# VHH binders against Carboxypeptidase Z (CPZ): the designs that were tried, part 9

Target 1, 134 residues: Carboxypeptidase Z (CPZ), of Homo sapiens (Human) (q66k79r27to160)
Amino acid sequence: NPAGECHRPPAADSATCVDLQLRTCSDAAYNHTTFPNLLQHRSWEVVEASSEYILLSVLHQLLEGQCNPDLRLLGCAVLAPRCEGGWVRRPCRHICEGLREVCQPAFDAIDMAWPYFLDCHRYFTREDEGCYDP
Key: E = the ipSAE of ESMFold2; O = the ipSAE of OpenDDE; V2 = 0.75 times the mean of E and O plus 0.25 times the DockQ between their complexes.

## First folded at step 6 (VHH)

Design s32 (framework vhh_7nfr_2)
Fold by ESMFold2-Fast, scan of step 6:
Structure s32 (fold): chain B 134 residues (1-134), chain A 122 residues (1-122)
Amino acid sequence: as target 1 above (134 residues)
Amino acid sequence: QVQLQESGGGLVQPGGSLRLSCAASGFTFDSYAMSWVRQAPGEGREWVSSISGSGGRTYYADSVKGRFTIARDNVKNTLYLLMDSLKSDDTAVYYCAKPDYSRGWYLPFDYWGQGTQVTVSS
């Protein structure tokens, strides 16, 4: 049965899945990720030393109380993307766009622009292209 | 050429105090927010504190609120971190960091100092 065959989803990249070990992302709805991540970091050591990871800790502490907790999970979807059955799936652009709108006043309050690594047009894709809702 | 040089680290007993300094050169210092970032042994890098270019706004990680004070001297191009009530968990290499984006920490930090070691031990 062709309908029963698992085909590569649109916008899903082939990958080797590993356990999700970033403590900041331990509450993500998935337990497996991959290297390189969407930023082309090749190991946990590289991720944890990255400016994007440091910025995620800033967002968690300064903005989570002022906007949706999903902001941290959105960052996790880029730094430690969901990996399942040998495929990594990009997070949904519409979730990124909606979250940016909700969080805009909180970012304005700390005189900070929306982070470049979370630019909704860089690592995010559409639902009809098989995106993951973080 | 952008240069960031930290100093003021050392060995201190729990409950002690230290003042870290970061001498900055090669850019318009008062046009950029500056940050302190630390890395404890066996841990990833953790943001500690940030200060706006004017010095009018300061931000702190929950773990250091009420104990640390970030300050800057825009005439001397120097960033400070005043650390009180130090705990063993504060043991780390402390880095001075500058973003590429003017007036904020929006983009990844492009410039890092060499770091200064803070050890809190009895």
Scores: ipSAE 0.006, ipTM 0.340, lowest interface PAE 10.9, mean pLDDT 80

Design s34 (from b1b with G53S; framework vhh_7nfr_2; at its last look DockQ between E and O 0.81; V2 from the best seeds 0.00; counts 0 for: pae E 4.1 > 2)
Fold by ESMFold2-Fast, scan of step 6:
Structure s34 (fold): chain B 134 residues (1-134), chain A 121 residues (1-121)
Amino acid sequence: as target 1 above (134 residues)
Amino acid sequence: QVQLQESGGGLVQPGGSLRLSCAASGFTFDSYAMSWVRQAPGEGREWVSSISSSGGRTYYADSVKGRFTIARDNVKNTLYLLMDSLKSDDTAVYYCAKPYSRGWYLPFDYWGQGTQVTVSS
């Protein structure tokens, strides 16, 4: 939702909803997504070849479950965004910010930057804009 | 421009060994952590291993731990992957990957062309 205005209702991105087929995200709270995703990937093949997709698997293996379930679901919200009733929904920025704060020491311990596609100010939105908890 | 050129792939029997090389140019190689990533037929890309800029720290995917060794030569600007006890599941195109930021392992901003590893008789 990058087009939200203070004195107007939040803009919602119109989308064609398709079934969520990304295996890594099968435990998400939703069953439908869309293309292009929030990173402008156009297909499942593009997603699976991306650095962002690889990052989800790296988090599982290197952080030993520390924040991993929440980080994976956060990543799913960007790579396979929630689609409902023909609209793309964005996850809550405060959830991203809280998770980053808690997980930063673990990232520092392995000399890894917080992933750019999980930048809390790019793909996440405010509660007053209708965000959801991933 | 940044260039990463992999080599050393080929056909090998189960239990065999291969040594992959990645020749890097166009950037300050010794300032960047480097990684190996693979893609098996019909599957998405899977991270394999990463090495710090100095070579002092290495990380491995659980599927290759104890069998693969990542190494680098900062004088020759070359990254290596030594693969022992190869299994059919290791069949994939192997890519050398450079991260966006110096000293960090991820995310990647450049990929090589890849080298094919086939484990079969």
Scores: ipSAE 0.176, ipTM 0.506, lowest interface PAE 3.8, mean pLDDT 81
Fold by ESMFold2, look of step 7:
Structure s34 (fold): chain B 134 residues (1-134), chain A 121 residues (1-121)
Amino acid sequence: as target 1 above (134 residues)
Amino acid sequence: QVQLQESGGGLVQPGGSLRLSCAASGFTFDSYAMSWVRQAPGEGREWVSSISSSGGRTYYADSVKGRFTIARDNVKNTLYLLMDSLKSDDTAVYYCAKPYSRGWYLPFDYWGQGTQVTVSS
């Protein structure tokens, strides 16, 4: 327990952590997420109806098992970002970049571009900025 | 304005067949891959099938392989889903969907209002 800490400062960008409730992401290494997610979805209904979530749920079928579960869990870090103690943790960019290098041939084989919502520079942070491995 | 209009749904017996159509307008249909997705009551949306812009590549969910055939007519700007050997589990609203960009099958930026397929004994 940190001494003397009773409330978060009102000016801080706080997050309310909620239970992760996405079947496609149930094996993530964390149990809590927040809204809005990194794509600015604001509810489970919006996430579950999104085509980004549909893609994650079928990637293993499209890629014939290649890159599963790592690529799916990478997408989960965008749609259901890790939330700890009232703060959102961003996933590590180097994990995204490494997976893209390894997985790109599987995407090429089905003539599909790397998904825009897995842009390694937009949604993933460097290690020196306090990231986690999804 | 992008418009996708599904048709051809209906009530069929198990083992029956249906052909779904999707009339597309407001975009260069022959430049985009297209997909069918479906949604049963109380379920999330389930990807069914995708077809490349030329029609030369097709992909199917495991649940429909061997029973469903996706096709397109790039002259008439129409997407089709030929459904054979229908089962009660195939009961759903079926949507055709346009991907965001030419290099994708998913994610989608537009889908139609859907057509109901009901398979009952």
Scores: ipSAE 0.262, ipTM 0.657, lowest interface PAE 4.1, mean pLDDT 84
Fold by OpenDDE, look of step 7:
Structure s34 (fold): chain B 134 residues (1-134), chain A 121 residues (1-121)
Amino acid sequence: as target 1 above (134 residues)
Amino acid sequence: QVQLQESGGGLVQPGGSLRLSCAASGFTFDSYAMSWVRQAPGEGREWVSSISSSGGRTYYADSVKGRFTIARDNVKNTLYLLMDSLKSDDTAVYYCAKPYSRGWYLPFDYWGQGTQVTVSS
């Protein structure tokens, strides 16, 4: 019986999974994450003190309810990435791009640029790379 | 060099009022949105309020909405926070914060030293 080579999903990195303990991301579809996150934060204390996390926490108010919770969940995928079976899973780029298209006017309305940590090219992967929908 | 200096904090009774100021220098103040953030003992930093570069748009956390007013004087390079109807839960160190880039509210790249606000009977 050929030992089924556990084909590493192309977009996954080996990691130690830990329980997700991030208030702003408590409604995420997954329960496990890993350190460092996609922004190289190495602890919950660092994550919670980060400007990125603060943004997610106030996003609803800043955008007047527009694009929530979908945009927040994109942020969660970066700040507390999904970890399954010892692998980090990356969110799909097309989802990020779609939400950027829809939500960009809300950012423009408040003279705010698209957040750098939601860069679709940098932190999100293509479908053929084994991404998931956050 | 970018500098932010907060002032105006102090001890007040519940229901009292304070006005915080932040003197800014070392950057084009009128080109940046500015924010107030606070940190209570044992708690993380909490966003309080933001104001657009022109001052035409203001945003508030739900916890301070209707009680606090953010303002700015671009001629004086000063950010303000008017705090009315203060509560014990408003006790914190209050920080003035600058965003990294023009057209951004976050992330912050500079903070002041903070000013202590204590609300106690």
Scores: ipSAE 0.024, ipTM 0.396, lowest interface PAE 3.8, mean pLDDT 87
ESMFold2 (binder alone), look of step 7: mean pLDDT 86; pTM 0.867

Design s40 (from b1b with D30S S31K; framework vhh_7nfr_2)
Fold by ESMFold2-Fast, scan of step 6:
Structure s40 (fold): chain B 134 residues (1-134), chain A 121 residues (1-121)
Amino acid sequence: as target 1 above (134 residues)
Amino acid sequence: QVQLQESGGGLVQPGGSLRLSCAASGFTFSKYAMSWVRQAPGEGREWVSSISGSGGRTYYADSVKGRFTIARDNVKNTLYLLMDSLKSDDTAVYYCAKPYSRGWYLPFDYWGQGTQVTVSS
């Protein structure tokens, strides 16, 4: 067994790690991800053509500096989740909830709802489950 | 049924200008925000610009601010992208995109077939 598989965190799923190739996420604190991502995309081509990736691009351009700067990295944790030691790491729900509160006025200013793929109760997990803090 | 048809792309030299059009049908155009999205060779899709249903609000990616202008004609059901001072980095297939719900900018549910813009000497 690879060492990481013997000490699986409660919320981790077994995965094969690949290099992180999304340019929008090049400044993430990790360099490996996995397929399928948290949205069940199976390849880079699928991710890069997705509405979610385009939305992440919009967030990068419209909200960077007007909202918590970690918002783009939060999106990256869903589209290209951190993979380490053979396990995928889901991002922290409390980080999502905090960013939603901070960012809501900026979203309201551009007449946009909080993105569905950043639904804090769907793709994110609890701190006690071993979540990843982007 | 919803249809989006882009036109106006082509080959242009650096510093040149192009006007892209997107003819929309099959939905109440004036009730939906519309967007332009581009995809350069070997790259993912990049948002370029959006306009509200009324045309009262416009938004631009930092890379195109001051050079591109998004506009719409709700009588003709047509979306426009006026591109000035074109650079080689603007080379991409440009797509017209409709959001899923009225008043929203995203997510998109319909895309045009795209129009190729090539900026080369």
Scores: ipSAE 0.038, ipTM 0.477, lowest interface PAE 6.2, mean pLDDT 82

Design s41 (from b1b with A33Y; framework vhh_7nfr_2; at its last look DockQ between E and O 0.58; V2 from the best seeds 0.00; counts 0 for: pae E 7.4 > 2, framework grips)
Fold by ESMFold2, look of step 7:
Structure s41 (fold): chain B 134 residues (1-134), chain A 121 residues (1-121)
Amino acid sequence: as target 1 above (134 residues)
Amino acid sequence: QVQLQESGGGLVQPGGSLRLSCAASGFTFDSYYMSWVRQAPGEGREWVSSISGSGGRTYYADSVKGRFTIARDNVKNTLYLLMDSLKSDDTAVYYCAKPYSRGWYLPFDYWGQGTQVTVSS
């Protein structure tokens, strides 16, 4: 099935779930994630040094409290995707799209475009593909 | 051939001051937001401050607000971080960083070599 390539490596049918260990994401509704994450980071050291995580850690301050915690948790779902029972779930696209529409004015106010790592079509899946709401 | 070169680090006592500089070349400096990011031993990278291309807007992490001042000189193509009231928690390697695009787009695509700031009694 050609649709499967965009969401998981075609050869993989399970994943190893590890403890979620990101301070910025400690209030996520789940406690386990996997590597590589959706940005292909392979360790906590790499994630914590990444520009994506750095931005996510300060977004609420930059946006003066707007869109928190929903936007932060959306980013957490990309950097630390939910892993349960050996399976990885992608976050739902419609949540990303709704949040982008509501939050875009806050980004415009500080001359910041919507972050590339929150691209709603690249990292988020449709509800009929078994996504979750972060 | 973007190049970023930090300087001005050193050993300083608590309560002291330092001014960090970052000489920039190889890109249109005044068109980009520029940032300072630091990394303490054994820690991940921590965003410190950012400044718009014109210098008209500045942003600070809560941990440094009121103590640090970011500035830029678009004639000399130099970014500055004026650090006052330094604390031991400010001990880190400080990096000058350029974003991928002109706006507030992360990730950063170029980093300097870093300059060590050590706050020790």
Scores: ipSAE 0.022, ipTM 0.444, lowest interface PAE 7.4, mean pLDDT 82
Fold by ESMFold2-Fast, scan of step 6:
Structure s41 (fold): chain B 134 residues (1-134), chain A 121 residues (1-121)
Amino acid sequence: as target 1 above (134 residues)
Amino acid sequence: QVQLQESGGGLVQPGGSLRLSCAASGFTFDSYYMSWVRQAPGEGREWVSSISGSGGRTYYADSVKGRFTIARDNVKNTLYLLMDSLKSDDTAVYYCAKPYSRGWYLPFDYWGQGTQVTVSS
């Protein structure tokens, strides 16, 4: 919506940026995140114990080529979302959709479903809403 | 209700072996993948291995490949992790984990209490 108002998302209104401390996300293009993350995890302890975080390690070890690094960074955008100037930023939906299309055969080969927390319609947003490439 | 209970952990010397067991109840065990996950001191949880309901498919983390063997006994509803050539970096609490859905080994919906494995150097 070109005539849309300049409005802060609900998460951004209360966002306090903290240092990104997840080692599996050290290659992300940003160095600050926030709690709660997009999955409503409230601390590093909760993230590190989550099945979603473990999934990043599984994907890193079982999926090779173009899928592995991009998919892990996509997961990082949900588990440790980019935080800048009090604004939490959501990754672009079209990046998620493109990656799912490319990686689907690799997931099928290891008998695994595309992860629910990487559902492109859930935590990702459109370019016109200020998304970023993870 | 779903219950998972690990046993078999302990103190072992580098190069030693241990066999972990996980007693499962409250669900159709042979219809689900089962997994082992570990957590080292000061680290997050790390996936170790998964086995399909029939036992026909197994997957291993690169760090344990060739040293660990995952197995199951569907008559006894028990999951096993056979650990050979143990290293100091294998020191962790080992958890048995059940996946949410039958066809896939992730995400997990139930965890055991964990069993401590300590490899002294």
Scores: ipSAE 0.193, ipTM 0.551, lowest interface PAE 3.8, mean pLDDT 82
Fold by OpenDDE, look of step 7:
Structure s41 (fold): chain B 134 residues (1-134), chain A 121 residues (1-121)
Amino acid sequence: as target 1 above (134 residues)
Amino acid sequence: QVQLQESGGGLVQPGGSLRLSCAASGFTFDSYYMSWVRQAPGEGREWVSSISGSGGRTYYADSVKGRFTIARDNVKNTLYLLMDSLKSDDTAVYYCAKPYSRGWYLPFDYWGQGTQVTVSS
């Protein structure tokens, strides 16, 4: 490895970081995101008009508090992914899987499928790939 | 082709009432949940209400619960939103939305053009 090359984290993609400006995710642990997001949305207008955004805003109500509130943060990690140092950071799969295990009964109770944009396999990365806990 | 057309919006004073309509075509209307979603200026879209295909199940956002009533006429392929006790915070463009699947009201695959509701003194 040539001396001085900052190794790209395995789970990170090159990106231009912008300020996080998403009301539903204002309490996220990070302040910068990027476009396109993990769902290929390319603007705040598209994100804020999306079904995914709407779902995140009503999750707590829909599940009647029977699910871990951190589920919303998984959605934020997908709709407004963490961006640092010109790289997109991926959320950890094991966190997603853990929350799915806890929250799945609440979804089942209302005959709602696990949201596709919270697919742990598709949008989340393994711990050994340099993921973060959203 | 799926088509959704909202109507019934307008200017109303606080405490007033409006009835929105959504004419639907191009799909089996009674087989899908239908929803109302609104978007205020500078805000994201907000879920307002949903109704099952048969009309037997209704859901409301906490912000409109007790004031709004969702209904449907499956013979006319029309969705309704009765809005009572309107507040300034209800000012928004209101959209009729169709879900992708027949089993739930999210995610949406089609939206109307919307109808403007303005609540002002």
Scores: ipSAE 0.386, ipTM 0.715, lowest interface PAE 1.0, mean pLDDT 89
ESMFold2 (binder alone), look of step 7: mean pLDDT 85; pTM 0.863

Design s42 (from b1b with A33G; framework vhh_7nfr_2; at its last look DockQ between E and O 0.73; V2 from the best seeds 0.00; counts 0 for: pae E 4.6 > 2)
Fold by ESMFold2, look of step 7:
Structure s42 (fold): chain B 134 residues (1-134), chain A 121 residues (1-121)
Amino acid sequence: as target 1 above (134 residues)
Amino acid sequence: QVQLQESGGGLVQPGGSLRLSCAASGFTFDSYGMSWVRQAPGEGREWVSSISGSGGRTYYADSVKGRFTIARDNVKNTLYLLMDSLKSDDTAVYYCAKPYSRGWYLPFDYWGQGTQVTVSS
């Protein structure tokens, strides 16, 4: 409503976008993320110390090269969610579901359950909500 | 509750060997895969090796493959890491870790205090 920018109140609370600084996720298609992440980690120190991040860094070795990089990048979307213009973008559920279907046999072969932090219904949203392909 | 206690670290020369132990209590040890993770000063944590609950399957990071051997004794509830041909890059605090889910190695929800391994020239 005001014609100019003078004496505007502070913007409403929103996500603060920061540079993505995880080496395991350095090839993500985006460069900015936010804290807390989708697992409620609040700093790079917490993320890098987390067993979730450690798993992502070694999945290709555990799965003998299967599902890389797509599965790793799916996990990056949870641990370092895309942040654009002060808003967190949610990754697409159908990408998660498709990867789980393709990759489940590789997990079964090493007696590993699908990781809880890649739950497709909990951390991923539908296309009609404006999701992105991680 | 769950307790993991690492031991067996020390100072060793390059090319040397060490055996690390991890005493586990507070859970059904043989129902869980177990892992070793290490952290060098000023760096993030690095996965080293994992072993299935029965001990029948083992996995290693490329950086240690062929030099380290993971093993377990399900009677004594003890996890081991036999480290051979040690080099300076292996200097770190080594932690054993219990996974979140039965029959699974990662991600984990408990780890011990760690044991220091130092490989000096």
Scores: ipSAE 0.210, ipTM 0.599, lowest interface PAE 4.6, mean pLDDT 83
Fold by ESMFold2-Fast, scan of step 6:
Structure s42 (fold): chain B 134 residues (1-134), chain A 121 residues (1-121)
Amino acid sequence: as target 1 above (134 residues)
Amino acid sequence: QVQLQESGGGLVQPGGSLRLSCAASGFTFDSYGMSWVRQAPGEGREWVSSISGSGGRTYYADSVKGRFTIARDNVKNTLYLLMDSLKSDDTAVYYCAKPYSRGWYLPFDYWGQGTQVTVSS
């Protein structure tokens, strides 16, 4: 499978797929990811020491019962993005926007802003560009 | 310059207790929330607990709630983590972390060196 660019799906970047090894994301709907991830982290060690990964544990351990458990999977889509057939896939922007709206009171209650790495207009794409539901 | 120096880690049996300390210098300590973050062997960094600058608000990871207590002494510029009823799953390197902004949340701009906590028979 040497023909890459001419078979690129909409809203996808060419990538080498590797097994998803991030324990926090083991319940994701996919089994393969890639490096660099959407935040330009280049290895598992970098991801696991990152502020963004620690923030996933804040969302999981503090906000899941007060808002929506899908926040963790949203973060997984950025830190360990879906890789399929040699292409990195981007999650749907409307899922991000919906979660941000619903979760705003819970974030406010703990004096925390919506995290920058979940910027719905930066790492997410539209349905007409072939986004997936994380 | 900002410095965070941790102490108090060690080997303890399941059900035991430890008190971690983080001595802070180089910034207006009482103006910043502070956090404890841990990293277990083979795992990524996990948030444990945070405390507001005044000490008036505390937050705990669900996995440690009821067993750990975060505290601070703004006169001594020291952050504490009082760990009770320790479990094998609490085995990790524990880091003291300062946020970039005056809130308690991420990103963190300074970290301590970490202190090892091992819970084993």
Scores: ipSAE 0.216, ipTM 0.637, lowest interface PAE 4.1, mean pLDDT 85
Fold by OpenDDE, look of step 7:
Structure s42 (fold): chain B 134 residues (1-134), chain A 121 residues (1-121)
Amino acid sequence: as target 1 above (134 residues)
Amino acid sequence: QVQLQESGGGLVQPGGSLRLSCAASGFTFDSYGMSWVRQAPGEGREWVSSISGSGGRTYYADSVKGRFTIARDNVKNTLYLLMDSLKSDDTAVYYCAKPYSRGWYLPFDYWGQGTQVTVSS
């Protein structure tokens, strides 16, 4: 019986999981995250002082409630990525792309560009790579 | 070199008013939307308000809406925050923030040193 090679989920990176302690992401579907996050932040202090976190926390106000909570949760997947069983899970690219399409008019209305830390190509993975829906 | 210097903070009683200023230099001030951000003790940084380069558009956090007014003087390269009806929850260090690009908010590439605002009876 070949020793069950712990098949690394295709879209997962080895990591030490910690409890999720981010106010803006308290309603995420998962309870554990890891450092560094997908933006290479290495502590809660750094995350909470970051421009990305600030924007994420006020998106619902800026967009007048449009795209909430889905867009916020998308951001949470990047700022506080899901960690399970010693592996970082990555959110699905098609979810990001879909939300971008739906939410783009709201960003345009306030003359704001799509946030760089929500780059669907950079921080999100394909379905065949074992991604999850945030 | 980009420089941001906040001033005008202090101790004030609840219901009082303050006016913060941010002196900006080292970049084309009127080409950038500017923001105020605050950080209370033990809390993360919170967005307070933003104003477009021309000053024609303003945005406020719900927590300060109707009480705070953001303004700018592009001739003086100065950003302002008029704070009325101050509450204890407004106690924080207030920062002036510049975005990297002419676009709104992100990423902030420069912050001032901040000015302390304390609201206490």
Scores: ipSAE 0.173, ipTM 0.544, lowest interface PAE 2.1, mean pLDDT 89
ESMFold2 (binder alone), look of step 7: mean pLDDT 84; pTM 0.851

Design s47 (from b1b, 15 letters changed; framework vhh_7z1x_3)
Fold by ESMFold2-Fast, scan of step 6:
Structure s47 (fold): chain B 134 residues (1-134), chain A 121 residues (1-121)
Amino acid sequence: as target 1 above (134 residues)
Amino acid sequence: QVQLVETGGGLVQPGGSLRLSCTASGFTFDSYAMNWVRQAPGKGLEWLSAISGSGGRTYYADSVKGRFTISRDNAKNTLYLQMNSLQPDDTAVYFCAKPYSRGWYLPFDYWGQGTQVTVSS
């Protein structure tokens, strides 16, 4: 909104962008995020105290293998979502679905269900609605 | 209502041992995996260990593997963390945490108030 945009992109929420300061998400492809995040956590401190953030910090130790770095970035798209031009953007559903398929055998091996905050139909959106690849 | 109560924290010397307990109420304990997490002064939360509902499967963070042992007594609704070979960097508040749903380890929907562990000479 402070960017002076006349038309809101589909599936984009108006937001005030702040610097990305979450340690686990510092290597994301973007430098700005917003609070509340997609889970309605209101501050950096609340996110760091969340079970979802703990999951992102330790996935490599639980699952091992190729999908762990991609899962971390997917989680960052929900916990520290991309904010540009005064709009928070939702990550692509098809990226979530592809990662779930690749990672499901590893989750099954440790008797863990795919996490609720990565539910591909909850916080993710379609390409025709302007989603981005985290 | 779900409640988790941690006990057993205290002051211990480097190389010492300590056993933490977490008493659970308000849910079917043996149907849920359980977790231990900690928060060191000035740092965020660190996941340490998880145990399946039956106790048949256990997982550990690399920082504690070989030193800490997670266990549970389902008849007593109690989760344990046996901590051996304690180091000064193990100083933290320790929390037990319940996952949101049966068959899951993460994310958590409840955790206790925490118990302080201090490792110093």
Scores: ipSAE 0.011, ipTM 0.293, lowest interface PAE 8.8, mean pLDDT 80

Design s48 (framework vhh_4orz_3)
Fold by ESMFold2-Fast, scan of step 6:
Parts: structure tokens; sequence; C-alpha cells
Structure s48 (fold): chain B 134 residues (1-134), chain A 120 residues (1-120)
């Protein structure tokens, strides 16, 4: 929590809903996303060149069968967020928290911390705030 | 300073084999996982293989059963044995080390890579 300037996230409704083109997320439960994504990436080229996208692809392969296979889909909720009718929908925090708990031993085994872009308090919201299960 | 230097690339015929090497320095090599990534012309960078500090190996589906990653901790090297090469394996291959815990980065330092060209 840095003291000083009050930063408001960009208006989610200011972005255009577009077809989901991210290969890693082709099996997501939705077909439309938006830019900027939750990490403020402005195009597919930027997303796919990002450290977060590369990390997600590696972690999915490394942790498949050793923790929840939904880790990839959780990352997709941030990198290619669900867009419906011009509204960006945020995934449920409890899904993130549950997955982190299940995956903790596997992350420890490969000497990696839970990724900052998947911090359960950053891009995830509570059920009473209208979240969806990714 | 962390340094990773790739070598072993070249031109090979489809169905052939090639072995890549990565010489590492500037960190405690045997304490880190090591990875190979590649970037084909006009395509995105993709992860190929990873070997953990304990020796467990992982492969992308596109190279599974064809490529073998290995490491030699005494020489601070990681290698990639590539068999049954296909034209779609044509790419610049990069060696990478995972970032230390707490900084939330996927990989640290990428060399200039080594070019692999597979002719049809």
Amino acid sequence: as target 1 above (134 residues)
Amino acid sequence: EVQLVESGGGLVQAGGSLRLFCAASGFTFDSYAMAWLRQAPGKRREWVALISSGGRTYYADSVKDRFTISRDNAKNTVSLQMNSLKPEDTAIYFCAKPYSRGWYLPFDYWGQGTQVTVSS
C-alpha cells in the first residue's frame, strides 16, 4: 500500500469486447475479452510477449498433476478477462485462495513464489460483489 | 553478474538430430531450475523444456518424446538433445533461469540465443 496519490483503475467499460485470441486460453468458459486487460496490456502482441504470459505457460506445464490444473484458467481470467456486454467480470477470490493453498507445495518444490499478477487480493473479488468462477 | 551463453545451433535436415548447450555463470547453478525457450520467425516465444534443480524434466507438448533436457552441475551447463527434427522446430533457442522467490518474475536473463534451422 504506498502512501500518497489515489490511483483509480481504468474504467472497465471503456474497453471494447473482442474475440478471445490467446492460444493458452482457447478453452476458457467465455469467448470475449477486452483491452486493456487487468495488467494494462493494450494488445494481444503485448500480452503474449509479457513475462506474466510466459510464466503462466511454464507453470501450467510444471504443475500439471501436482496441483490444480485450473491454474492456467485462473491466469486467463487476468490476462484475457471475461467481457460481457461491455462489462469486465472479475473472478472469485476464494477460487484463487483455494488454488494457491493446493499449489503451495508444488511452488515450493520448484523454488517459485505465487505470481504477483495472481495475488488473490488484486484482480479477484468476493462472491457478494458478483464474481464468477473461472 | 548472471551470464547464459547458448551454442550448438546450426542447419540440419528434417528427421535429423542436434544438441544445444548453455554455459551458465554468476549464480549458484545447481540451486536453480533451467529452461529452454524458442522463437520462430514471425512467431511468439514459446517454452520448450525445463529441468528442476532436483533433475525432474518437463516438456512442451510440441516437443515431448523428441527433445531431452539434461544438466551437468559440475560444468554449470544445461543441454537440449533434439531428435526427429521438423521444419517447425526452426527457431532461435534461448536458455533461461527462473527468478528467485519473492520477486514474482518468470525467468531471469536471456542470451542472444542459438539459431536452429531445419530444412524440409
Scores: ipSAE 0.012, ipTM 0.309, lowest interface PAE 8.2, mean pLDDT 78

